# VH-VL binders against b7kms5: the designs that were tried, part 17

Target 1, 80 residues: b7kms5
Amino acid sequence: DTFETVRNTIRIESEVDESLRQLCHEERITKETWLEAAYLYLCEKPEELAQVIQLAQERLSQRKAIADYKRAKTMQERFL

## First folded at step 14 (VH-VL)

Design ye3
Fold by OpenDDE, fold request of step 15:
Structure ye3 (fold): chain C 80 residues (1-80), chain A 124 residues (1-124), chain B 107 residues (1-107)
Amino acid sequence: as target 1 above (80 residues)
Amino acid sequence: QVTLVESGGGVVQPGRSLRLSCAFSGFSLSTRGVGVGWIRQAPGKGLEWVALIYWDDDKRYNPALKSRFTISRDNSKNTLYLQMNSLRAEDTAVYFCAHRTYSYDKWTSYFDYWGQGTTVTVSS
Amino acid sequence: DIQMTQSPSFLSASVGDRVSITCKASQGINSYLAWYQQKPGKAPKLLIYAASTLQSGVPDRFSGSGSGTDFTLTISSLQPEDFATYYCQQLNTWPLTFGQGTKLEIK
């Protein structure tokens, strides 16, 4: 069987990406198939999925905070 | 049809051990996404989750009971077990085993089938 | 642990009445909430999962609503067989926890 795929643009934190890249290389899989498998596995354990969602929300919040800080700093520099 | 039947309950003294069994049919604990758990109910009280075992033998415990209780399974017998050690008076309860499944589109789990329970009484 | 608090703990009503039971979580649990019915000497029976999805075989007079921390189980028109104890359960965070129960009795 073949799967129809959808192209995605994903930005991952550099340290996490490197670790994941290394894992995928050692296990002879791809980040794409890992992501698919991980999601499907977690769907079968929603109790665990919920924990991952919480962690993801925290990480998103951190990203936003950093982005806001950078924007504020850039704006400050433009007016100085 | 899914059925679960608990057994092994009885009257025991504090400090003793007891092993409960849950014989189930209509499903396999080797099927992906399937889980089976223990939930207990003290006399006249509410429900308390005890432990859960997944199809892949992954286990989760109520932290308050983890040190004394062990959940296990025998797939060849379609039987779930609960080993209870160092029993206390507060462990007196009806112990239910329940089938756990999940909803893919709702991203949640639930206990959809329950046994009738087996009674454990811990008294001096 | 997530504390689940039901209200009321005791409710008296008559056949045909519309009744609502609330369940409040001490923290957000999204929609990962189930409702169970238990009759004396019997095992709990699943009524609703995912906060609002009716379990197969359960009468449609039962309904669930809510998300986050506040949830409600509603029985649109009480039938004689509906007098029982009801429990909510969160399945969002370990350990799984139940509400203390709501006993629905005949007035």
Scores: ipSAE 0.608, ipTM 0.889, lowest interface PAE 0.7, mean pLDDT 95
Fold by ESMFold2, fold request of step 15:
Formats: structure tokens, C-alpha cells, sequence
Structure ye3 (fold): chain C 80 residues (1-80), chain A 124 residues (1-124), chain B 107 residues (1-107)
């Protein structure tokens, strides 16, 4: 039978994307299959999945802080 | 039916070594997502996690015990081992082995089947 | 290390009573908590995983609730076979740790 797929768009930091692209090329896989495999593997070791989630939360916080700074700078520049 | 049977316990003097065995049936430690752990219980006290081995031979240890205890397996015999070196009086306990599995949609693991334990007594 | 603290340490109750045992984690553990029952001279038996999911074959008088740091095991109508010691365990962070236990006596 066929695998059903869903098309999604995500934004990845360019340095991370470049490294991931190189890895996938060297291993002759796609980013999509890497993402699926990584998630399924971590589900088999949920104790380690918790570590990945912690790191993801740290990265999310950093992205929010950068976005808030950019908004504040834009507002400051528009009231000069 | 999942079963686990521990053996190899006994009375030993401090400083000696002992190897515990856990013979299991009803599952394979080669199955993805499966693990087996050792948990111990000192007389009249609570449960303490000792070690875990995953299906891919990855291992985790209680840091307080890691320097002296080693978990290993023989998949051809469906047997797990706990090598205990430099035994101390505080290692006196019932040692259980337990089947570990996970829930994909709850993102957690748990110990769902336990052996009845083997007793280790470290006494002068 | 995440310390798991159970309350009360000892509980005496009558058949038919509703009882609750609490477990508090020293740090957030999401819902990655299991409850075990251990009768004297026996191995622990899994009751609940993921804080609130009953293990197959466990009577529905047992229930679990909570997330984060505060968790509760409830027995809605005590039966004579529920005399045991109960342990919580967190499975969020290495090393895996258990609560100290709650001994339940049936009058």
C-alpha cells in the first residue's frame, strides 16, 4: 500500500539547514526521511526525547527573544 | 506471557563480587523499543533504580552505582546480567529485573512486568 | 536528580473508603510518571503510567491525575486486596527515581 504524506513548510536556521543538508546528502537520505526516522527513534526512547524537547524549548525561547527585539527596534525606528 | 526470573543472589562478604542473572521469556530484547532494567529494594526500604539496557545495547546507570555495577545481556539465551563488584553492606537488597516498554502516543516509558527478585546479602 | 516525595507515608482506611496518595516531584516531569503497587514479599505491579493511563487488567477503582510536579493516585472504593505499599516513579529525567512509598493498611 502507499504511504500518505502531508506537505508542510518549516523555517530552519540557515547554518543548521546547511549541516543537515550535507548529512542527508552523505547518507543518501532526504530531510523528510531523516525527520521521520529521528522522531520515531526518539519515541522508542522517551527518556531521551525529553532531552530533545528541552533543547527545542531553549531554541524556541531564543527565537522569540530575537523576534521581540526586532519588533522593538522597528517600533523605535518608526517613532524617530 | 511475559516472565522474568532472577537468580544468582546469596550471602557475600564486603568487597566481593556477584553476578545476577535475569532469564526472561515472552519477549525479545532485540525488539525495538524494549528494554530491561534492574531495580533494588533494601530491607524495609523503597525502590531504587539500578540500571537499564535498551534493545540496541545502549545502557544507563544510577550514577551512585555506575563505577561498580555493569549491565549486560546474552540475546541468544534471553538473559540479562548485573555484575556487581566491590560490594558493600548498603548493597544488601532484593534485586528485581523488569521489562521496560514505551507508549508512542503518551511519550513515556514504564516497567510493566517484574520478576520476583533475588536476594543479595552483604555481611561480614 | 529529581526527588519524588509521597504523602502520606502511612495511611489506614476501611474497606469501601475513598483514599488518595500524593506524589510531588522536585522539578517538572510533565506527565511522565508511573504508579506501582507492591504487596508484602512480592514484586511491584504497574497500575498507572503516563500519570493517568490505567495498565491493562487494573480495576477502574484506581485512577491517576496530575501533571508537572503534583500527582495523585486515588482508590475510589477500597477492597481488602488493596492492602499494599504504593510507589510513584518519574521517567522524565535520568536517573529514574521512585517516591519513598506509601503503606496502606486496611482496617
Amino acid sequence: as target 1 above (80 residues)
Amino acid sequence: QVTLVESGGGVVQPGRSLRLSCAFSGFSLSTRGVGVGWIRQAPGKGLEWVALIYWDDDKRYNPALKSRFTISRDNSKNTLYLQMNSLRAEDTAVYFCAHRTYSYDKWTSYFDYWGQGTTVTVSS
Amino acid sequence: DIQMTQSPSFLSASVGDRVSITCKASQGINSYLAWYQQKPGKAPKLLIYAASTLQSGVPDRFSGSGSGTDFTLTISSLQPEDFATYYCQQLNTWPLTFGQGTKLEIK
Scores: ipSAE 0.440, ipTM 0.848, lowest interface PAE 2.2, mean pLDDT 91
Fold by ESMFold2, fold request of step 15:
Structure ye3 (fold): chain C 80 residues (1-80), chain A 124 residues (1-124), chain B 107 residues (1-107)
Amino acid sequence: as target 1 above (80 residues)
Amino acid sequence: QVTLVESGGGVVQPGRSLRLSCAFSGFSLSTRGVGVGWIRQAPGKGLEWVALIYWDDDKRYNPALKSRFTISRDNSKNTLYLQMNSLRAEDTAVYFCAHRTYSYDKWTSYFDYWGQGTTVTVSS
Amino acid sequence: DIQMTQSPSFLSASVGDRVSITCKASQGINSYLAWYQQKPGKAPKLLIYAASTLQSGVPDRFSGSGSGTDFTLTISSLQPEDFATYYCQQLNTWPLTFGQGTKLEIK
């Protein structure tokens, strides 16, 4: 029955983080307990978990595209 | 021992309404992760999912039926209902209710126990 | 909607045969697939969930395999009680959908 924990660092889009922080404050929970609860809840409804995964894939693609653009722009500005 | 028993079927005319019941025992619909669904089977045809209700009263419907069919429950009777309105000939089928559960480590759900069904015939 | 296509629609086989029934999804469903057996006039019975996990009390002559879009139910040595109709079901995407069924008959 021991609850072993691990510490992780994650990067969240700033506007999403602001909204999540406000929610957690109003509900008097932490981001980590929200994350744990969200995952466990979705495991009880796998059909909904599939929808969350689809959204996550879309957001991952968007973040990669933005990162590629910024990298190319920074290299261009450095040489001019 | 999980048991589900459907009732309320019969012969009805097109355009009429009918309410099916599913009386269950051996589980609680208030248990997290539990659900009960309705599945139907037209004569000589395959299985078609109709609706599902979750332990938290969340509901899902086959989009083709959602405008006419409503799933609900009565906690005091351990009973699930399917309200069927504006019945059509193609609604003729055996209607099963089935217990739904999930697997945490497989990330999927399934219908593990089924009732024996109740027959609905829509004819003029 | 995800269309589930079973093959064959009818299968004739003898006691003792090894048989396979396939189920093809119109798009990826990971491993979120169940197999059911239905005998005439009876309710369906769950055989396999998560594509390959046997339900408690199901004989180990039944096995499931596959992921993504292509799935197979195999019966390693047919018994007289195995002659029935078999259905696959995807549980990945709403609405939940079943295959058309495969009727397994004695030869």
Scores: ipSAE 0.341, ipTM 0.823, lowest interface PAE 3.0, mean pLDDT 91
Fold by OpenDDE, fold request of step 15:
Structure ye3 (fold): chain C 80 residues (1-80), chain A 124 residues (1-124), chain B 107 residues (1-107)
Amino acid sequence: as target 1 above (80 residues)
Amino acid sequence: QVTLVESGGGVVQPGRSLRLSCAFSGFSLSTRGVGVGWIRQAPGKGLEWVALIYWDDDKRYNPALKSRFTISRDNSKNTLYLQMNSLRAEDTAVYFCAHRTYSYDKWTSYFDYWGQGTTVTVSS
Amino acid sequence: DIQMTQSPSFLSASVGDRVSITCKASQGINSYLAWYQQKPGKAPKLLIYAASTLQSGVPDRFSGSGSGTDFTLTISSLQPEDFATYYCQQLNTWPLTFGQGTKLEIK
């Protein structure tokens, strides 16, 4: 069997990324393998996965709010 | 086939302790994704989730019972335990142990096999 | 805690009838709902998980539907062995919680 990977572009909040980077460094793993492992682990504990999903939804809403604010600000600056 | 058999129930006075056992076969609690939980049912009432233990010894409790109840396992004996302390009248119930598994495709868990239960009666 | 409310609590029906039991969650639980059947003096039996997936070995006259907060268990044609108490359970949020039960009695 062959192991095939798919390239993804992932944008992570800077503070979270730094923390995760440090963790991966200390544990001698990669963010990629951490993500894979974390997801698979949570799939085996869907009760916990549900909690993560909720947190993810909250974070997404925050990202959208920030993005909307930035867009509005940019438009205002262009108009002035 | 999966089988679970509860034991250890009985009549006890308030404030006392009791340990229930659940002997299971047909599966291993060392298998990834497997869990076993306790669910109780007061006489003439509905079902109440008590606790759950995962294959990796991770545990979850009903917050209302966490301070008094402890779930544990002995993999060498394929046995689940429920240590109940400071028992109260409201703890009177049939206690079921149940096999917990999950669906990878649907990202959900469920209790697919249940024992017949053991009766705990707390009375003065 | 998430409250699960079943309706009705009691239901009378005849063999051959189509019956439905509803379960309402106090908050969204996605599709993480299971249905169980329990007969007197017996252990609960899993019927449906993930709101609509039929457990292996369960007759296909049983079906589940719904998502979010409203769920339904349907028995398309009631059989004599189907008279029992039915419970829904949410598996979305700790602590896991059950509905109060629906007792299906013979009319």
Scores: ipSAE 0.627, ipTM 0.893, lowest interface PAE 0.7, mean pLDDT 95
Fold by OpenDDE, fold request of step 15:
Structure ye3 (fold): chain C 80 residues (1-80), chain A 124 residues (1-124), chain B 107 residues (1-107)
Amino acid sequence: as target 1 above (80 residues)
Amino acid sequence: QVTLVESGGGVVQPGRSLRLSCAFSGFSLSTRGVGVGWIRQAPGKGLEWVALIYWDDDKRYNPALKSRFTISRDNSKNTLYLQMNSLRAEDTAVYFCAHRTYSYDKWTSYFDYWGQGTTVTVSS
Amino acid sequence: DIQMTQSPSFLSASVGDRVSITCKASQGINSYLAWYQQKPGKAPKLLIYAASTLQSGVPDRFSGSGSGTDFTLTISSLQPEDFATYYCQQLNTWPLTFGQGTKLEIK
C-alpha cells in the first residue's frame, strides 16, 4: 500500500461544496479522504453504488442543461 | 469451506409467527464486505429474494415482506435469523440463506454459497 | 421493481448440444447479473456473476454474455449433470429479483 496521490481538478456545485466542506471540517477530515472512503464503501455495497450512479447521471444531465442554457443566453445577448 | 445450514422450519397456522435460523461457518459476518441473505422458493416456483444483512448490520428487505419479516444476526453464534410474523399461506416455501460477497473490479455483488434450505408450511 | 424474464421457460436438449438461455430485464441493469443452477431438492449454485465472469470451480463450458437488458447463458456442450433449472438475477436495483427460471430437460 502506497500513499502516492494524484492531483485532481474537480468542480463541485457551490452549495454541495460548501456543505461538504463544512462536514469535513467538523469531522476533521478532507474532501479527498471523504471521497476515497465513500467510494470504497460503496464498492463494498455495489447495490447502493448503483443508486449513487443514477444520481450522478442526473446531476451530469443538469450540468449540461445549464451549460446549454448559458450558451443560448449568451448568443441571444450578443445578437439583441 | 463456507457452509450455511438453515433450521426452524415447520408447519404453522396462518397468523402465527416463526423464526428461522441460519448457522454458518467458514466466514464471519463481521468481515467487511460480507453479507448474508434469505431467499425463498415456493413449491414448484422460482426464487424470491427476502432480505439481506450486511457486515455493518445494515439491512435490506423485499418491500412486499418488510412489514412482517425481520432479518437479524448474532455474530457470537455465527447465526442469521429471520423472524416471520403474521404468516400467510403464500409464505409457504423453502427458505434458503446465502452468503453474499462482492467484486471490487466488477462493481457487483452475488450470492456464492447457499444452504440447503428449511421448509416452512403455512396451513390451516 | 425490475422484472427479469427468461426464455425459454422450458428447454429440451441432448447431451453434447449447444444451448442458450436468455434473460431480459425490464430496465437497464448494466452488467450486474448473475446466473444460478438449481437441481431438484438442492440449493442453487452460482455459475456466473457480473454477466460474464465464471465463478471459480464452474466448468468453462458455461459462459455468460450481455449487458443492459439482454443477457445470455450458454452451455457450449451439454453434459448429463447440466440438466437442471437455471435462474438469472439482477443485482442492480432494490429489490433484488430473479427470472422465473428455465428448466433444461433431456430430449
Scores: ipSAE 0.662, ipTM 0.899, lowest interface PAE 0.7, mean pLDDT 95
Fold by ESMFold2, fold request of step 15:
Structure ye3 (fold): chain C 80 residues (1-80), chain A 124 residues (1-124), chain B 107 residues (1-107)
Amino acid sequence: as target 1 above (80 residues)
Amino acid sequence: QVTLVESGGGVVQPGRSLRLSCAFSGFSLSTRGVGVGWIRQAPGKGLEWVALIYWDDDKRYNPALKSRFTISRDNSKNTLYLQMNSLRAEDTAVYFCAHRTYSYDKWTSYFDYWGQGTTVTVSS
Amino acid sequence: DIQMTQSPSFLSASVGDRVSITCKASQGINSYLAWYQQKPGKAPKLLIYAASTLQSGVPDRFSGSGSGTDFTLTISSLQPEDFATYYCQQLNTWPLTFGQGTKLEIK
């Protein structure tokens, strides 16, 4: 009753996902329970959650910059 | 009723050490999400955060003070401590201990209950 | 360190006035800011957390607003008991820094 769940699809960088899968396997947990535990733990220390958010923003910017670079390079190759 | 009472202040010469105590009641520092911190206020000046200890014994310090100050606790006595070494004139202040909690849905913490403070005077 | 700068440092006002005190962060701190009131010889008292959430038992003439770098504490109609020093504190980044304070005096 209290454990209603939602299914979602996410994309994770392959090296990060591989490391997380190995950790979860070794600890005999699932990625979803790790995600839930990590979030709940960080909510108890919001000052540390803020640092995780900063890192997430940096990674988001990096992903966007790589995508923009690839589009610019592809356009340059087609019109040059 | 949450209560915090500081003690151990006094007059001390530069270079000496002093240990402050904070006796508290109305909460447990073993409760998840709870913390207790030290904040100080020099005469006529504003507030300066000194240190925080979390329920799981994790600790954070003001970088300017970390080499000389140590926060600790004794949960069996409901007491928080601040060990202050190599004291300097600039450490002269009222030292407050304060209860820290968090808001799950606002993703922030705050210091909601404070003691009345204990005065440390470092004088040569 | 994130520097928190309050303005003004001193403010003179009359009972019944609407006053605002600002707090500016040197970097973005989202909404992770608290406001405290301190009367002479007393400990600080929490007024507002999360920039705009009123602490239980605090009169609703107090309100907070802002996010990012610019924050405001507003008292809609000053009462005699509101003459005190007010501090903001950011709780986004270590170390947890306070503003220098704003002393609210009777005109």
Scores: ipSAE 0.448, ipTM 0.848, lowest interface PAE 2.3, mean pLDDT 91

## First folded at step 16 (VH-VL)

Design r9_12
Fold by OpenDDE, look of step 16:
Structure r9_12 (fold): chain C 80 residues (1-80), chain A 124 residues (1-124), chain B 107 residues (1-107)
Amino acid sequence: as target 1 above (80 residues)
Amino acid sequence: QVTLVESGGGVVQPGRSLRLSCAFSGFSLSTRGVGVGWIRQAPGKGLEWVALIYWDDDKRYNPALKSRFTISRDNSKNTLYLQMNSLRAEDTAVYFCAHRTYSFDKWTSYFDYWGQGTTVTVSS
Amino acid sequence: DIQMTQSPSFLSASVGDRVSITCKASQGIRSYLAWYQQKPGKAPKLLIYAASTLQSGVPDRFSGSGSGTDFTLTISSLQPEDFATYYCQQFNTWPLTFGQGTKLEIK
């Protein structure tokens, strides 16, 4: 094991981030160590990891759809 | 060096119960990432997954069998069990136990070692 | 449940032939697929996992390919000991499911 860390900038949906922050506070852990632990745990249960991947793909699609909608709306407003 | 040996099979009447055992060596079910599962094969038919137990005692079942079958372990004996209740004719099969492991870099699981199976026959 | 459909169910071939068996999933399973070989009266033997990774000790005449819904097991040059039944299995979604099997017989 190495203790070298890499800086990451991630954007989390606000309600999810708030809930996760509360959990980490209560359990005296960090979002970073939670993420590391969760990933490693799921790697040991790839059958469950597959389910998480599916959910992640769905969430990404939703983000894209929202972004596209906002862009379209902005464009429409420019031409009105 | 991994070996699995099933036992407990036999001929039973419908409605009866039977407990299968799987004695294994070459690995420990307390080791992180290890799992052991049951897979059955009806005469002349294909393979059907029955249940899986993880190192942390987490369990997964075939939904069609969950109400009647229970998977369990005894780590002190390195033995896996399958309790089968309310047996039916369609439960007639060779029952295999298999070692389940995972690939960290491929993010997938597989059954890499299998026992030779024990035969269960349910008939009047 | 994810249905795994193998093709063909029966295949006749000769020693030295190149043969391919296909496995189709009813929905995307990424690369979470394994291939097994089973001989009469014996337990299944793992050949390929992660769709294309050869299990240690398995001859390199065996190979796997595919992702998503369509997968293929290929034997480049059939040997006498290769006549058996082959099964695919998905590890993407509970419950774990197998293909119905492909019996490879000598012509």
Scores: ipSAE 0.735, ipTM 0.922, lowest interface PAE 0.6, mean pLDDT 95
Fold by ESMFold2, look of step 17:
Structure r9_12 (fold): chain C 80 residues (1-80), chain A 124 residues (1-124), chain B 107 residues (1-107)
Amino acid sequence: as target 1 above (80 residues)
Amino acid sequence: QVTLVESGGGVVQPGRSLRLSCAFSGFSLSTRGVGVGWIRQAPGKGLEWVALIYWDDDKRYNPALKSRFTISRDNSKNTLYLQMNSLRAEDTAVYFCAHRTYSFDKWTSYFDYWGQGTTVTVSS
Amino acid sequence: DIQMTQSPSFLSASVGDRVSITCKASQGIRSYLAWYQQKPGKAPKLLIYAASTLQSGVPDRFSGSGSGTDFTLTISSLQPEDFATYYCQQFNTWPLTFGQGTKLEIK
């Protein structure tokens, strides 16, 4: 019925976070209002949302592959 | 009630220009999430998307036509335009304008209302 | 560009038949697919969006299914007024593209 906020912790790749922080500072907005605006805008242009989802899937896969490699390398160093 | 009416079609020689109009009522192109598009249909053929304009003046074009066709609007007249330059025989078609909307909970858009079209014939 | 391929190109059926028209995308388009009906001399009319959501005012004998690359429009009990050409259209990737059409004739 009324506007209410949820506070969450998310982790952003460091170079992306630095760039986003600089943009938000320059435009005098916050990361959370940028996120809300970006999502609402894309919902009104679903033709573009599909492309964002594809990129997000690719980034998720890249993050998982890097994390798996780092874990395997650490285990190799401890046992080999 | 949403209504779109196309006009400005006719017979024109190759290489010439023509401007189509789409007069609309029952909606505002200032409303968030709304857009209007142009779609064409050559005689006996299927549908081909031409261009789309969004409520925020963002525009998208069929890349095969982008160099020659421009979509624009005049909000004071509730009218959308399609400027067509360097016309070719293959541009012969019925041109429709169509209202575009979206579904927030389905994360999709669609053309829900169409005009009846205006005919452009490019011939010597 | 995403090519949308419909089959069959031409379909002849009797009143009361169950008919299906397929639409195949050249690459994945999720469920971002609409179906239109166009009667001779008239503008297209939206039937289905989001692959399976029926537009308001469309009879429930029409249904849509599929996701990814393969989609189907089904008419469960064909009526005389269903004589028309049917088009699918994707809106996943620019440029927006339509299938080539399926002309449905009623015997």
Scores: ipSAE 0.449, ipTM 0.839, lowest interface PAE 1.9, mean pLDDT 91

Design r9_18
Fold by OpenDDE, look of step 17:
Structure r9_18 (fold): chain C 80 residues (1-80), chain A 124 residues (1-124), chain B 107 residues (1-107)
Amino acid sequence: as target 1 above (80 residues)
Amino acid sequence: QVTLVESGGGVVQPGRSLRLSCAFSGFSLSTRGVGVGWIRQAPGKGLEWVALIYWDDDKRYNPALKSRFTISRDNSKNTLYLQMNSLRAEDTAVYFCAHRTYSFDKWTSFFDYWGQGTTVTVSS
Amino acid sequence: DIQMTQSPSFLSASVGDRVSITCKASQGIRSYLAWYQQKPGKAPKLLIYAASTLQSGVPDRFSGSGSGTDFTLTISSLQPEDFATYYCQQLNTWPLTFGQGTKLEIK
């Protein structure tokens, strides 16, 4: 069997990425196959998927807040 | 044809234990994505979710009941169990077992087949 | 816990009527809502899942709508066999919870 793959650029928070990389190394898997497996697993447990989605939304909100703060700070520095 | 049949109900005194069984056919709890749960209904009242067991033996409980109730399975017998300990009057209900599945494209689960229930009465 | 509140608790209608039952969640549950029908002495029967998807074998006079916190089950033309108690259930958050039920009675 062969799978058609799609290239993705994924940016992960550094501490999470390091932990995930370590896990994948120890388990002899890749972040890609982990992501695929995790999604498919959660699809089979939508009750849990719902929880993950909530957490993901919170993390996205945090990312945006941090980005906005950085932009504001940069702007302030330019005019000081 | 999916079929679920509950048994083990009866009249018990408070503080006693009781184990319910649910014999099912038409599906296997070893099938990925399958779950089976217990839902109870007090006389003249609504439905209350009790517990769920997934195909991989992962379990979920109603927090109000987790300390006293245990869900388990025997795949070789296609049977679901509910061990109920320290029974109380408020545990009096019809106990249903139900087949749980999911929709991949809708990312949600549901209970699509139900047994007819077994009655548990807790009274002194 | 997520509280599911149905309205009305009791509904009287006649054969041929269009009837609607509402279910409100105490917090957003997206579309993770199911509707069940229960007749006296019988097990609940799944009607709708994912808020609006009709379960196989269920007559198309049944329909579900809504998302977030407000949901509606509609019977376009009430049939004699539709007189029963209806329950909504959220499957978004543990523990799974049901509405208190709506009893649909014949007028």
Scores: ipSAE 0.704, ipTM 0.907, lowest interface PAE 0.6, mean pLDDT 95
Fold by ESMFold2, look of step 16:
Structure r9_18 (fold): chain C 80 residues (1-80), chain A 124 residues (1-124), chain B 107 residues (1-107)
Amino acid sequence: as target 1 above (80 residues)
Amino acid sequence: QVTLVESGGGVVQPGRSLRLSCAFSGFSLSTRGVGVGWIRQAPGKGLEWVALIYWDDDKRYNPALKSRFTISRDNSKNTLYLQMNSLRAEDTAVYFCAHRTYSFDKWTSFFDYWGQGTTVTVSS
Amino acid sequence: DIQMTQSPSFLSASVGDRVSITCKASQGIRSYLAWYQQKPGKAPKLLIYAASTLQSGVPDRFSGSGSGTDFTLTISSLQPEDFATYYCQQLNTWPLTFGQGTKLEIK
């Protein structure tokens, strides 16, 4: 009856999620349809997709660095 | 099946304008994922990308040329145009139009079909 | 802008030889690279896209390899019709840039 879907959970930075949720509400769309549309659009313009991948890699690196810092601080505080 | 034919080249004096045309068949520029680019080649030199127009009328330009060159289209005639203003000696080249498509599986684009080119000479 | 540097600029070889042309990007371009062949007085012809995918109708003696910054076009058994200039092009970053070309002479 309809195309097949998969349920996933994702972790989004709180400020980004707030902005995206507001946008989706105002445009009367869902996060899932926004994500699907964004990906399909970028696949048809790979020249732009490359720039998005670069940004995503930079954000991933930043998130890993923050996570490593928090683990190190928690380990330090555990010894107090 | 896919063909592109450039026209409108010629000899012009510096500071003048020329409008190149690219008449095409075997595809529609309204088809999602399709684009057409302009690429030029100065005598004895390599290839230089000039501009690209997408199916949704989005446009990209070589920054060195953006102030003087404009890409446009007329879908009813299956024709693209390159308006070239304030022409200079360094604009002397063969100008090709080329069909652009993409691969969903490889996440890249490419110029798979090219026209024969039209020659622009800017002198005296 | 991403600089694409081809090596060698000129190459002379005999029919039947294996030849390789390299293309180096000044920054990573993943596999967003195409190879073109251009014969004198003619338009370029697409040989390979996505670094290694052979375009339909191109003879299987042509192959491409590499990713990131270093790419190679190989002709496994050179034929007389392969006399041409070869260009790489990156499609990762605006503006789209070509290598300077490699002129292949067959004797």
Scores: ipSAE 0.528, ipTM 0.862, lowest interface PAE 1.7, mean pLDDT 91

